VH-VL binders against q0atu2. Designs and how they scored, part 56

Target 1, 119 residues: q0atu2
Amino acid sequence: MLDKKARIRTSREYRNVFEKGKRLSGRFLIIYYVENALDNNRFGFITNKKIGMAVIRNRIKRQLRAIVREYQGQVKNKHDIVLVARAGIGKSSFEGMEKDYIAIMKKAGLFARNANKID

## First folded at step 21 (VH-VL)

Design mm1
Fold by ESMFold2, last read:
Structure mm1 (fold): chain C 119 residues (1-119), chain A 122 residues (1-122), chain B 111 residues (1-111)
Amino acid sequence: as target 1 above (119 residues)
Amino acid sequence: QVQLVQSGAEVKKPGASVKVSCKASGYTFTGYDINWVRQATGQGLEWMGWMNPDSGDTGYAQKFQGRVTMTRNTSISTAYMELSSLRSEDTAVYYCARDSGYDSGTFYFDYWGQGTTVTVSS
Amino acid sequence: QSVLTQPPSVSAAPGQKVTISCSGSSSNIGADYVSWYQQLPGTAPKLLIYDNNKRPSGIPDRFSGSKSGTSATLGITGLQTGDEADYYCGTWDSSLSAGYVFGGGTKLTVL
């Protein structure tokens, strides 16, 4: 689970990221991201009705939260980041979503230089 | 059978621009990013940037920021790299290459074009 | 910023083994997977090794790769005259200028 502090909560917070942030697209995901004034990252998740019924959208949200949680220690701090699921994401495996996330986060320059190396 | 076929050699004057094309076949063009890499005679490989053919998103190496533009035309499965304000040190072979990022989460170039020689000479 | 360092050249006789080193930093080899590319004279580079130690289809098992810490190594056994080429390591660099980085290249001469 992401901390309450690490979640984008309000419509205003989401709108700020969409209006002020940069955007990068992968196969299944689009990320929007902007520097924030905090000392931590915040994450938001959008799954619209084009993706499927509520049970499908909720499953995808849970999967994306799990991916973000696994890699959050590698993400450079002080960013608000919104993951938007693309229409084709329902055909993706968990591993496919994960690889897509890793690729676009690297391309965005959002992974830290010293990526949680533990000997 | 994945292929990347590049446009022919170019000779340019300093201060001009050059636009190299890279036509893809044998795979879904919009499913993979195209990267551009150059190599001056007798020198090593120099990465220039990536371009996502689906979205048009790009990321350029800092050295080329402001001089390079990477684009595409998805209807003909073709990527382009344009380098402006050419100097003699831009004389090189320019390669397009397909990257693996979306298949693996790791970046490597599994298919390369044949290269396009660009000569910048007064 | 980061620089991947390779020896400029290496040589050996047919049938021998050679290794080519690639040294980087925590922002590149230390944080991501390494690939190796072979460039025969007058040709485009070709993927030889990916994900540190995996071979694409068509690459014989006498080519091998490994990674430890911030260094990677390409091994070639049973050296053949046709292996005479330039070899480049490459990886993603996550530093402030995030992007792909190649080593300076190693010229392999088969005596």
Scores: ipSAE 0.826, ipTM 0.916, lowest interface PAE 0.8, mean pLDDT 91
Fold by OpenDDE, last read:
Structure mm1 (fold): chain C 119 residues (1-119), chain A 122 residues (1-122), chain B 111 residues (1-111)
Amino acid sequence: as target 1 above (119 residues)
Amino acid sequence: QVQLVQSGAEVKKPGASVKVSCKASGYTFTGYDINWVRQATGQGLEWMGWMNPDSGDTGYAQKFQGRVTMTRNTSISTAYMELSSLRSEDTAVYYCARDSGYDSGTFYFDYWGQGTTVTVSS
Amino acid sequence: QSVLTQPPSVSAAPGQKVTISCSGSSSNIGADYVSWYQQLPGTAPKLLIYDNNKRPSGIPDRFSGSKSGTSATLGITGLQTGDEADYYCGTWDSSLSAGYVFGGGTKLTVL
């Protein structure tokens, strides 16, 4: 799991991202992102009931956290980023989710300028 | 098969606006971003920006910020690129191109429109 | 002025091998996959290589791509007259203003 300091945990923190952040949609994901005043990035994850049963939602959340962890070091600092799972993500492969994440993060310009190669 | 068909040539005066259309077929229009790339006569390719037909989200190159607007009409699978405050330097062939980003996580343009010539002259 | 640097022109005789270089930086070629496009005279660009070295269907294996560090290379073997065209490299740039960037293009002349 992500370090506690790297997690968006409170409703207020989520609201701040939704209200002040930018929104971009991918195929399976929507991201909301905004600069924060910290020295680290924080990530939040939203899996609504439309995604499927609790077991599915939990699986998706675990997969998204795994993806975020893998590329965490390449993300530009000082951002709060909320990942919202879209309908249909439950039918996607892990690789599909990963590719979608990478694509949307690139479009958002959230990968560091000196970041390593993103597969 | 995948096909992108663009609108016809345009002739505009400086200061005017031009809106080029790109009709997509042969695939799910909302499933892939549409990018716009232009090419001045005898010059290289210049990326202008991307548009997500599903959400309407856009990202523009800095050079065109404030002057370009990319939109879409999903009911007719058509993307639009409008460029305002036209200058002579905007004279070019404008291409729409489909982006593979969502399928691969990498960005490349696998299908291109035939191009639209836009001429800006006094 | 192009973000990616290509030689303006290359030439070779039919049957020979030619290479086209594409030089970038850590924010583009160094960080993402490179694609190559072929543009025949008077036509729209066509995808030639994607993901550094993959060929779309219909592209012969005479065309190859490679990437190392912040540079990419397009290779064309068994050069044919029909290969005379402009070739562009491209990739995603993760700089302050994220976006796609092209090389300046290389005009390939078949002697």
Scores: ipSAE 0.908, ipTM 0.954, lowest interface PAE 0.5, mean pLDDT 95
Fold by OpenDDE, last read:
Structure mm1 (fold): chain C 119 residues (1-119), chain A 122 residues (1-122), chain B 111 residues (1-111)
Amino acid sequence: as target 1 above (119 residues)
Amino acid sequence: QVQLVQSGAEVKKPGASVKVSCKASGYTFTGYDINWVRQATGQGLEWMGWMNPDSGDTGYAQKFQGRVTMTRNTSISTAYMELSSLRSEDTAVYYCARDSGYDSGTFYFDYWGQGTTVTVSS
Amino acid sequence: QSVLTQPPSVSAAPGQKVTISCSGSSSNIGADYVSWYQQLPGTAPKLLIYDNNKRPSGIPDRFSGSKSGTSATLGITGLQTGDEADYYCGTWDSSLSAGYVFGGGTKLTVL
């Protein structure tokens, strides 16, 4: 589990990211990201009904949280980041999700310099 | 087979705009980003930016921000690169290239267009 | 003035081995995978190596890539006349303005 301080938890926090943040789309993910006034990053996750049944949505959410945790140390600080799962993600492998996450985060410029875990 | 076919050579005056097209075939157009790279005569490759054909999202090199626009028409699997306020220094061969980023998590260009020569002269 | 540094030219006789270096920084080669491109005279670039050391289908094993720290190297063994071309390294740069960067290119001459 992500540390509580690393989670976007309230509707207000999510709304702030959607209204003020930038949006980028990958193959399986959409990210909304905005700078925050904190010294740490916060992550939010959204899996809508278009993804599939509740069991699928919960699985996807668990997988995305695992991916975010794994690469959390590589992400530039002071960002609120919301991951929105796209419709096709239910048919993707974990590795596919991971690669999509990495790609979209790189395009967003959200990975820190010398991200040795990524290379 | 994957193929990127670009529009023909262009000759422009300084201050004008040029729009180069890149038609993709042999794969799902919306599944891969298109990048644009230019090469001045006798010079090296210079990356200009990327465009996601699915969403229309773009990312431009700092050097070209405000002057380049990358778009697409998904109905005909065609990407476009428009460069405005042309200068003599913009004379180059412009390439479109397919990006492997979403498949691999790493960025490399596995397929290239044949190139479009753009000449800017008075 | 390219972000990645390559030697302007290298040369060798047929059958010999050549290496082309590519030097970067912690924000590019030090942070991401390197790709190499071959550009024959008058043609578009062609992917030669990706992910530091992997060859696309159709690329002979005479071509190899390696990466260490902030530098990458392209190796060509059994040099052939058809290998005469320009070679470019490239990678993603995770600096303030994220984007792809190329080396200055190396002209390989087969003597």
Scores: ipSAE 0.908, ipTM 0.953, lowest interface PAE 0.5, mean pLDDT 95
Fold by ESMFold2, last read:
Structure mm1 (fold): chain C 119 residues (1-119), chain A 122 residues (1-122), chain B 111 residues (1-111)
Amino acid sequence: as target 1 above (119 residues)
Amino acid sequence: QVQLVQSGAEVKKPGASVKVSCKASGYTFTGYDINWVRQATGQGLEWMGWMNPDSGDTGYAQKFQGRVTMTRNTSISTAYMELSSLRSEDTAVYYCARDSGYDSGTFYFDYWGQGTTVTVSS
Amino acid sequence: QSVLTQPPSVSAAPGQKVTISCSGSSSNIGADYVSWYQQLPGTAPKLLIYDNNKRPSGIPDRFSGSKSGTSATLGITGLQTGDEADYYCGTWDSSLSAGYVFGGGTKLTVL
């Protein structure tokens, strides 16, 4: 699990990312990201009701948190990053979400080193 | 099956702009990013940037930032690359290529267009 | 000048083996998967190897790839005159302004 320091928690924090940040879309995800004034990264997760029932939305949030936790060591520090689930994400696999996340994070220039993909 | 067919050769004067097209077929156009790569005569490959046909999002190599614009028309499955303020050093073959990023999480170019020769000469 | 360093040329006789090296850094080859592209004279590049060592459909197994540290190697056995081409390594680079990078290319001559 992400600890409290790595979590975007307040409406003001989310609004700052949406209003001042950059945006990049993948197949299943949209990321919004902005440099912060901290020593660390923070992550937020949004699933709206159009994604599905609460059980489905909770599963997707758990999967996205697991993906972010797996790769957080590769993310360049000092960023607030919000992952927004796109409407079609409910039919994606965990592997599909993971590959999408990796691709958009690389293209956003947010990975410093991607050692987990090296065999 | 998968095909990328590019527009024909162009001859331009210094200071002009060029716009190269890349028509995709045999796959879902909006499902894969298109990259542009150029190659001057007798030289190596030089990556210029990527474009997401679904969103229109782009990422440009720093060298071309401010001079390159990558766009698309999804109705005709066509990607475009426009390079402005041309100079003789921009004389090259320009390729479009499909990237693998969303399928694999790793980037490689599995299909390439045939190339478009752009000559910049005074 | 290229971010990834390859020898400018290599040569060998038909039937022999050759290797082509590709040297990079911790921000590219050291952190991500390497691909190789073959460019026959007068043609567009073609994907030859992806994910360090995998072959697309239609690429014979005499083409192989490997990676160690910040370096990658393309191996070609049973050389044929039709293998005369330029060969490029490529990978994602996460430094400064993230993007894709190619090696400078290696001209293979089959004599």
Scores: ipSAE 0.825, ipTM 0.918, lowest interface PAE 0.8, mean pLDDT 92
Fold by ESMFold2, look of step 21:
Structure mm1 (fold): chain C 119 residues (1-119), chain A 122 residues (1-122), chain B 111 residues (1-111)
Amino acid sequence: as target 1 above (119 residues)
Amino acid sequence: QVQLVQSGAEVKKPGASVKVSCKASGYTFTGYDINWVRQATGQGLEWMGWMNPDSGDTGYAQKFQGRVTMTRNTSISTAYMELSSLRSEDTAVYYCARDSGYDSGTFYFDYWGQGTTVTVSS
Amino acid sequence: QSVLTQPPSVSAAPGQKVTISCSGSSSNIGADYVSWYQQLPGTAPKLLIYDNNKRPSGIPDRFSGSKSGTSATLGITGLQTGDEADYYCGTWDSSLSAGYVFGGGTKLTVL
């Protein structure tokens, strides 16, 4: 589980990322990201109702949180990052979501650590 | 069978622009990013940037930022690279290549176009 | 200078073995998987090795790859005249201006 301080919590914090941040799309995910004024990263997760019923949306959020947790040590600090699940994410596997996340985070320039966890 | 077929050779004057096309077939065009790589005569490979055909998102190598534009037309499965303010140093073969990023999380170019020669001379 | 350093050339006789080195840094080879590309004279590059040591379908097992620390190596055994080509390593570089990087290329001569 992500630490309490590593979470985007309020509507205002989410709006800041969407309004001030950059956007980059993968197959299953869209990331929005912006520098913050903290010493750490914060992550937010959005699954809308078009993805499916609550149990499916909650499963996807849990999977995305696990992916973010796995790679968080490689993420460049001082960023607020929102992961938005795309409509097609229901057709993906955990590994498909993971590979998509790795690809878009690399292309966004957000990985800055020496280690890379693939597999 | 995956194929990337590029437009024909171009001869340009300094200060002009060139737009190279890359038509994809044999796979879902919007499912993979297209990268552009150039190679001056007798020189190595130089990465120019990537383009996501689904979203139109791009990322350019810093050297080309401000001079390169990568686009697509999804209805004909075609990617484009436009390089402006051409100089003699831009004389090269330009390749499009499909990247593996979304399949593997690692980047390699599994399929390449045949190359397009661009000659810039006064 | 190329971000990834390769020897400019290597040579060996048919049937012999060569290795081609690729030296990088913690932001590229040290952090990500390495690929190798073969460019035969007058042709586009072709993927030869991906994910450090994997061969695409159709690439014979005479071609091998490995990685240690911030360096990668392409091995070619049983050299044939058809192996005469330029060879490039490539990988993602995660530094401030993230992007793909190639080595400077190595010309293999079979003599």
Scores: ipSAE 0.828, ipTM 0.917, lowest interface PAE 0.8, mean pLDDT 92

